# VHH binders against q9vm92r272to629: the designs that were tried, part 2

Target 1, 358 residues: q9vm92r272to629
Amino acid sequence: LEERMAFIEDYQQTQARSLLLYVREHQPAELISENGTIFSTTLDFALGKVKKMVRHAEHYSLDDARIKPPTPAEIVENQTFMVQSTDVLKSNAKFKVSEKVMAEYARLAGLYLDQIESLRPDYRWDGSRNLWILKPGYQSRGIGIVIRSSLDDILQWTSNNQNKKYIVQKYIERPLLIYRTKFDIRQYMLLTITDTKVSIWTYRDCYLRFSSQEFTMDDLRESIHLTNNSVQKRYKNKTNRDSRLPKNNMWSLDQFKNYLRIMGAPDGSWSKTYNGFKQNLVAVVMASLDETELLQNAFELYGCDFMLDEHYNPILIEINSTPDLSPSTEITARICPMVLKDCIRVVVDLPKNPTAAT

## First folded at step 13 (VHH)

Design n43
Fold by ESMFold2, fold request of step 14:
Structure n43 (fold): chain B 358 residues (1-358), chain A 125 residues (1-125)
Amino acid sequence: as target 1 above (358 residues)
Amino acid sequence: EVQLVESGGGLVQAGGSLRLFCAASGFTFDSYAMAWLRQAPGKRREWVAYITRYGSTDYADSVKDRFTISRDNAKNTVSLQMNSLKPEDTAIYFCAADTGWEVVYGESPSDYNYWGQGTQVTVSS
C-alpha cells in the first residue's frame, strides 16, 4: 500500500515537471487558443507541485520523506490536474489565456525547472512524456518488460500481473546515443562478506549492448528501447544501418574507448565514467545494507546496467542479482568466463593466500 | 606454489635504460592481467604500468612515454622496459597478477592475487 501511494505521488510529481517542460519547450503563442479548454489553474498546480519539491530537496528530513494519504479535496484536485495536463501533453490541448499571461507562466516554468534540476540533476534526463518502464521482479532478461505512460494503464497492468511483482522505474528519455543508436553498459559488481564486514568490488572490464534500430521516442518498440541481448537477438538490424555499429550489437570496452578517442571526448572520460559507476554502486549498496543481514563467507555477483548522458556521466538503470553469463557473442565469450574465474580468485584464492601471508 | 620472481634491477646512471623481467609459475599466466608497481623509500607503493590479458597497456603519468610493459605468454614473463631513467625512479619494483576486480569499499587483502618479492632499481645522478 505504501509503495502504491509512493508511486502515485512520484507519477504526479513527474507529470507536473513534464507539463512545465512542455511549456518551456514551446513558444507561448503555440500553447494558447481562444477556444482553449485548459485552465490556467492547471499551470498553477504544476508550479506549486514543483515548488514543494524544491522545498523538500533543500530541507530534507525524515518527516518530509513520509507519504501520507491525500484528502478527498486533494484527490479531486489531483484528478483534475491529471486530466487537464494529459490533454495538453497527449492531445495538444490549448490554454485559454492571453499570450502575455502564457509568457509569464513559461518564464516561471523555466525558473522552477532550473531550481529543481540544480538540486536533483537526474531530472535532466526526463522528457515531457511521463514514461515508465515496468519490469517483472523475477526476470532479468527483458522478458515481460513494457513501457507505459498512463497512470491508469500502469496501475491496471500491475494489478493484472500481481503475481509477477512488477518493478516500476522512470524511463530515461534523453540517453547518450552512438551513431543514433541506444546502448547500455553491463558492469559487474561483486559483494563479499568476511568477519561480518561487506566488501564491494567492481569488475575492471565491461561491455556495451546496442539496440538493433535507430533511437526514437515516437516508437516504443522493444527493438529500439531494450538493449539487453535476450531481447535484441530476436531482431534483425535495420537495413542501411551505420556500418560502424557492431553487427552482433556488442562492443568491448576497448572498442568504446576507441570511439571516445575518435569523437574527441575529453581526456580521462572513461576514468570519470568508471569512477561514477563505482560511486553509484557504493551508494546503492550502502543505502541497502541497514535493512540487510548477510551470512558470513557469502558472495553475490550482480550485473549492473548503466546508460550515459551526453557528458558521459553514468545513469544506473538496474542491478540484476541473477545476471546471464552465457557467452552469446565474441565479446561475451571473452568476458563472461573471466568474470566467473575472477570471482573464484577473489572468493576462494585471495582468502587462502592472505591468510597464509599473515 | 605460485611464484612471481622479478629480476633485472640494479644501479644505473640517470638517463640510462634498464629492463625488468618477471617470471611467473604455478598458475595460468595467460588468463591474468599483470601490473608493475614500485615503492620508493618512505613512500606508498604506487602503480606504474598495467597490461591486460589481451595485450592492451596503460601507464602512470609519471612514466608515460618512458616505460613500456610487455608480456610473453609462451615464456610466462612480463617485462618493463625503462628508458630515460631519473633519480626519482629509484624504488623497489614489484610485479603482480590482477584479480580482475577492484575493491571500492570495505576490507580486502589486495586488488592483486599474487605479488613478487621485488627488485631494487637505483638511479644515480
Scores: ipSAE 0.501, ipTM 0.743, lowest interface PAE 1.1, mean pLDDT 81
Fold by OpenDDE, fold request of step 14:
Structure n43 (fold): chain B 358 residues (1-358), chain A 125 residues (1-125)
Amino acid sequence: as target 1 above (358 residues)
Amino acid sequence: EVQLVESGGGLVQAGGSLRLFCAASGFTFDSYAMAWLRQAPGKRREWVAYITRYGSTDYADSVKDRFTISRDNAKNTVSLQMNSLKPEDTAIYFCAADTGWEVVYGESPSDYNYWGQGTQVTVSS
């Protein structure tokens, strides 16, 4: 129940940001009509919500665990806001305000968004559609993943599947694309526990996975928005997809580096990305350790999936404790066996005799 | 006994070239990635070049397009061709073998599995 409430709050906050983003990205004249059905109070509400977010981020931890139940009045206000904002975002409903007033709202929207994005850089990856990805708990390989925008749909989905732990995550609406195609990076991580000490290892090699289709937010089908090979192998590459992309929908790290060079990426872009992997993974692992009983003399291999932003900052989207290591393509046929062999060397051979021939 | 023996270092003028060699023994060479690292006086050791067991290469930005790492699995050797050398390239250069895993948190006996003793490279202005 608490988790549900926290999610609802997060969804509503995201909706507020989405509306303001929408307002910021459009000309005031395009947003208004004499016959508009949306009132200025909707904008006031959104601004207030984001302003509150800014304050919390500045002075308090945004820990959703401390979210108080909303009052009946707040519930009504939130409901009204959700309806009105949804009409704007999904149906292009117009505001019944003057152009001058709308321009001021746009200015304020920009101001508050800049503030919150400075405090929460991850919000920059969000678009105006307030989309969420629903993942079945403990199921890997992209099976059963859906993208939804409606709060009611999301809540209903989770209610209908009570026996299955679902994870709801904000969908990244503005990822870095390669040739107008969505991609992610599979990075491997090894955790070792020796003498109650945790060590985190990252593999120096990785690979990219592509969607078989050009990226578009107008179509939310899995073939477009999921990059997992288990999903993409079921689809044919579209003819309109860029010919420079591989048929097998995978790149090696070297291929990616070549791409970066071709694109004129700044020197050190990959290093930045890789360092970002390390930082993110360490942070996530450390956060999880507080909740996990550590087994002695244990190790675990993980497949970590990252997207990138326009500045080549990594965005962690998933950690898989049982990553698919099947040789499905020439890329995975090379890297997966290598990862496994090297993992064994680290876990078994080195601890026993660090100077021994492996 | 595991051994990595570097050679080819020396004194060279700025703009000159050197080729370093590393001979490996005592371990399964083709199962390891190889790397060159360097340590300048008063500075931390830094990686220079990396080559996977399959021949994929990576370079530090500071040496990119000037240095070339290569390996010969049949001979258990790795080499570093250094062109357009600069005074800032002056350092002890080390050959190292790596499993491909990097410790990012925790205690590890070493960042790399095996190390050579190093070879001095001095670039005069």
Scores: ipSAE 0.563, ipTM 0.811, lowest interface PAE 0.4, mean pLDDT 89
Fold by OpenDDE, fold request of step 14:
Structure n43 (fold): chain B 358 residues (1-358), chain A 125 residues (1-125)
Amino acid sequence: as target 1 above (358 residues)
Amino acid sequence: EVQLVESGGGLVQAGGSLRLFCAASGFTFDSYAMAWLRQAPGKRREWVAYITRYGSTDYADSVKDRFTISRDNAKNTVSLQMNSLKPEDTAIYFCAADTGWEVVYGESPSDYNYWGQGTQVTVSS
């Protein structure tokens, strides 16, 4: 119940940011009408929400589990906001304000968004559609994943599937694309526990996975928005997809680096990305250690999935225990067995004999 | 016996070029990534270049666009082409073999599985 309330709050906050983003991205004259149905109070509400978010981010974590239930008045205000903001975002409803006033709102929207994004860089990846991805907590490989925009739909989905623990995550609406196609990077992580000490290892090699379809937000089908091989193998590559993309929907790291060169990416872009992997993974692992009893003399291999932003910053989207190491493509057929062999070298051979050849 | 033997070092003037070689034996060469590291007098050993088993490369910022690492799995060799050398590049250069795993947190007994004895590179002003 508390988690549900927290989610609802997060959803509403996201809606506020989405509305302000929409306002920032459009000309004031395009947003207004003499016969507009949206009131300025909707904008005031959105600005207030984001301002509050800024304050919280500056002083304490927004993830504070101490969520107070909303008052009846707040519930009504939230409902009104949700309806009006949805009308704007989905139906292009217009504001009943002057152009001058709208311009000021746009200015403020920009200001507050910049503030919150400086504190929460991940919000920059959000679009204006307030989309969420629902994943089964116990399953991997993209099985049972759905994308929803409606709060009611999300809540109903989780209610109808009570036997299954679902994870709800904000969908990244503005990912870096390659030739207009969504991709993620599979990075491997190894955790070792020796003498009650945890070590985190990252593999220097990785690979990219592509969707079989050109990316578009107008169609939320899994073939477009999921990159898992288990999902994509079910679909044919669309003919309009860029021919420079591989048929098997995977790139090696070398192929990606070559792409970066071709595209004129800044020097050190990959290094930045890789370093970002390390930082993110360490942070996540450390956050989880407090909650987990450590087994002595243990190791575990993880598959970590990352997306990239326009600046080649990695976004961690998933960590998979017991990752799929099947040789489904020529890319995985190469890297997966090597990852395993190298794991053995780290956990077994090195401690026993640093000069062991395996 | 595992051996990594570096060669090609020497004295060169600033702006000059050198090519280092490392010959590996005693282990399955194509199962390891290879790296070049260097240690200047009074400084810690630093990573210079990395090449995966399959040829993916990475470089320290200090040598990027000047140095090129390559490998020949058939000959069990790794090379470092060093161009536009600077006095600050003066160091003992080491060849090393790596499993591909990097410790990012915690204690690691060794960053690399095998090491060479190193070859001296001196760049004069």
Scores: ipSAE 0.575, ipTM 0.820, lowest interface PAE 0.4, mean pLDDT 90

Design n46
Fold by ESMFold2, look of step 13:
Structure n46 (fold): chain B 358 residues (1-358), chain A 125 residues (1-125)
Amino acid sequence: as target 1 above (358 residues)
Amino acid sequence: EVQLVESGGGLVQAGGSLRLFCAASGFTFDSYTMAWLRQAPGKRREWVAYITRSGSTDYADSVKDRFTISRDNAKNTVSLQMNSLKPEDTAIYFCAADTGWEVVYGESPSDYNYWGQGTQVTVSS
């Protein structure tokens, strides 16, 4: 129950940010009508919600951020906000305010969004659609993954599929696209454990996986949004697809580097992106080690999935502890055996460190 | 026995070009990441470039856009094309072979599995 209430709060906070982003993205005249059905109190609520989020983030009080049940008055206030904001975002409902008042709300929306994005940079990846991706907790290879926008639909889905231990994550609405097509990057990571010491390794090579279809937020089908090869191999590529995209929906790292050069990316863009992969992976691993047992003289191989934002910043999507290393394309037929062979070389050649005296 | 033998070093004027070669034997060449490193007199050995078995490359900032690493798996060779040479490029250049894994946190047992003896490059001006 506590996890369910925490998600509902997160969804409502995201709705507030979505509304403010929508307001920022439009001219004030586009958002208003004399016959409008949306009250300015909906904007006041969204601004207040984000202001509270800014104060919370500034204090780093996440270690005891237990969600209290809302009061009956808060329930009504939240429901009213959700109804009105949804009408704006999904049905293009208009505000009943003057253009001058709407312009001031747009200015405030920009200010509060800038504040929260400076404290939580990952929020810049959100759009105005409040989309969530629901993944089975076990190895799925893309099987059973759905994308939903409605809070009620998400809650009903998780209730109907309790035995699959679904994970609910905010969907990245603003990914970097290549020729209007969504992709991700499979990066391999190795953990080696000698005595009580952990080493984290990243593989110098990686590959990209593309969707078979052009990206659009107006259609949430898996053939557009799930770049996993096991999903995409079941679909035919878009007719008249850009010929620069790979027919097998994979690029090598060298092909991606060449793309970056052709597009005029700043010098060292890949090196900085790859350093971002390293930093993200080290942070996540170190955060999780306090909660796990270490097995002496062991190793674990992981498949890590990243997307990039429009500025080539890495977005860590998933770390898979049972990555598929079977060849599926000429790209994976080359890299996957190398990853495994090199893994054996690393774990066999590790030196025995002297035990330090206490 | 594993051998990495560098060649192509020598004396060249500033602004000139030189191409280094490394011939490999005694191991499965196409299974390794190949690298070039260099050591100037009195300085630490520094990384210059690497090329993975799949052909992915990376370069140190000081040589980017001037140097090009390449490999020929049929001949078991790796080469380094060095253009627009500067006196600061003067060093002994080493060929090395490594796995594709890079330590990003913690201890590594070694830098590289195999090393060549090096070839001298001297840039005058």
Scores: ipSAE 0.464, ipTM 0.718, lowest interface PAE 0.7, mean pLDDT 82
Fold by ESMFold2, fold request of step 14:
Structure n46 (fold): chain B 358 residues (1-358), chain A 125 residues (1-125)
Amino acid sequence: as target 1 above (358 residues)
Amino acid sequence: EVQLVESGGGLVQAGGSLRLFCAASGFTFDSYTMAWLRQAPGKRREWVAYITRSGSTDYADSVKDRFTISRDNAKNTVSLQMNSLKPEDTAIYFCAADTGWEVVYGESPSDYNYWGQGTQVTVSS
């Protein structure tokens, strides 16, 4: 119940931010009408919600105030906000305020969004659509993954599928695209436990996986949005697709580095991105160790999926404990067996070399 | 059985160039990422560059744009072209065979399975 309440609060906070983003994206005159059905109290609520989020982020990094059940008055207030904001975002409903008042709300929206985004940089990846991705709790290789925007749909889906233990994650609405096409990066991670110490390793090579279709937020089809090989192998590429994209929907790291040079990225951009992979993975693993018991003399290979933002910053999407290492393209035919061979070099061969060479 | 032998070191004036070579034997050279590291007097050994099996390269910031790593899988050699040398580049340079993985947390006996004996590079004035 507490997890469910926490998600509902997170969804409502995201709706507040989505409304403020929508207001920032439009001219004040576009948002108002003499016959508007949306009152300024909806904006006041959104601003207040974000202001509370800023205050909590600054002073309660370890506290989870979301464990408290809302009062009946808070429930009604939240529900009223959700109805009104949804009418604006999905039905283009207009505010019943003057243009001068709307302009002041737009200014405040910008200020509060800048504040929360400085504390939570990941919020810059969100758009105004309040989209969430629902993934089965066990590795499905893209099977059973859905994208939804409606709170009721999300809650109903998870209730109807409790045996699959779905994970609900905010969908990244503004990913970096290559030739108008969504991609992710498969990065391998190895955990080793030796002499009661955990070590975290990242592989020096990786590969990119592309959607078969052009990216759009107007269509939530899996063929556009799920870059997993198990999903994409069921689809044919768009017939007028950019010819610079790979027909097999994969790039090597070298091909990506070449693209970065073409786009004018600094020579060190990949190193910065890769360092971001390392930082993200260490943080996630260290957080999970508080909840687990270490198994001595063990190793685990993980497939980690990242996307990038427009500044080449990594966005960790998923860590898969049973990655598919079956070759399906010339890219995976090379890298997948090498990942396994290089695991042997860490797990078996490295311990046999007990001292640093001269 | 495994040997990595560096050569090409020596004394050079600042602004000059050197090319280091590393000859490998006794292991499947084609299947390893290869690296160069260096150790200046009184300092810890530091990474300089690596080159993957497919030829992808990366460099430490201190040598970027001045050094070039390359490999010849037919001859089992890796080389380091060092241009615009500075006195700060003075060090013993080591060739190493990489695990393919980078440790990012915790301790490891080494990131490298095999090491060479090193070759001295001295950059004067």
Scores: ipSAE 0.478, ipTM 0.689, lowest interface PAE 1.0, mean pLDDT 82
Fold by OpenDDE, fold request of step 14:
Structure n46 (fold): chain B 358 residues (1-358), chain A 125 residues (1-125)
Amino acid sequence: as target 1 above (358 residues)
Amino acid sequence: EVQLVESGGGLVQAGGSLRLFCAASGFTFDSYTMAWLRQAPGKRREWVAYITRSGSTDYADSVKDRFTISRDNAKNTVSLQMNSLKPEDTAIYFCAADTGWEVVYGESPSDYNYWGQGTQVTVSS
């Protein structure tokens, strides 16, 4: 119940940001009408919500533990906001305000968004559609994943599947694309526990996975928005997809580096990305350690999936325990056995020589 | 006994070329990622290049397009072709071997399992 409330709050906050982003990205004259059905109070609400987010980010932790049940009045206000904002974002409803007033709202929207994005850089990736991805908690490999925008749909989905643990995550609406195609990077991570001490290892080699379809937000089908091989193997590559992309929908790290070179990426772009992997993974693992009982002399291999932003910052989207190491393509046929063998070597060598460089 | 023995270092003029070699023994060479590192006077040891078991390579930005790492599994050797050398490349160059895994958190003193003694490379102005 608490998690549900936290999600609802997050969804509403995201909706507020989405509306403001929409307002910022459009000309005031395009957003207004004499016969508009949306009131200025909707914008006031959105601004207030984001302003509150800024304050919390500056002075308080946004932890779910601080989420209080909304008052009846707040519930009504939130509902009204959700309906009106959705009408704007999905149906292009117009505001019944003057152009001058709309311009001021746009200015304020920009101001508050800049503030919150400065504090929460990840919000820059959210876009204006307030989309969420629902993943089965017990299944990996992208099976059963759906993308939804409606709060009611999301809540209904979770309610209908109470026996199944689901993870709801904000869908990244503005990912870095390669030749107009969505991709992610599979990075391997090894956790070892020796003498009650945790070590985190990252593998220097990785690979990219592509969608078989060109990326578009106008179609939310899995073939477009998921990159997992288990999903993409079911689809044929579209003929309109860029011919420079591989038929098997995978790149080696070397191929990616070559791409970066071709594209004129700044020197050190990969280094930046890789360092970002390390930082993100360490942070996530450390955050999880408080919740995990540490087993002595244990190890676990993880497949970590990352997307990139336009600045080659990595975005962690998933960590998979017992990742699929099947040789499904020439890329995985090479890297997966290697990763596994190297894992074994690390695990075997550590106990034998705890003072060794390894 | 595990041994990594570097050779090929020396004095070279700026713009010149050197080829470093590392001969490995005492471990399963083809199971390790091989790397070159260097340490300049008064500076920290820095990574230069690596070549994975599968032959994938990467380079530090400072040496990109100038240096080339290669390996010969049949001979248990790794080499570093260094072209267009600069005074800034002056350092002791070390050959190292690791499992391809990098420690990013923990008490491991080093990411590399084995190290050579190093070979001096001096680039004169």
Scores: ipSAE 0.587, ipTM 0.809, lowest interface PAE 0.4, mean pLDDT 90

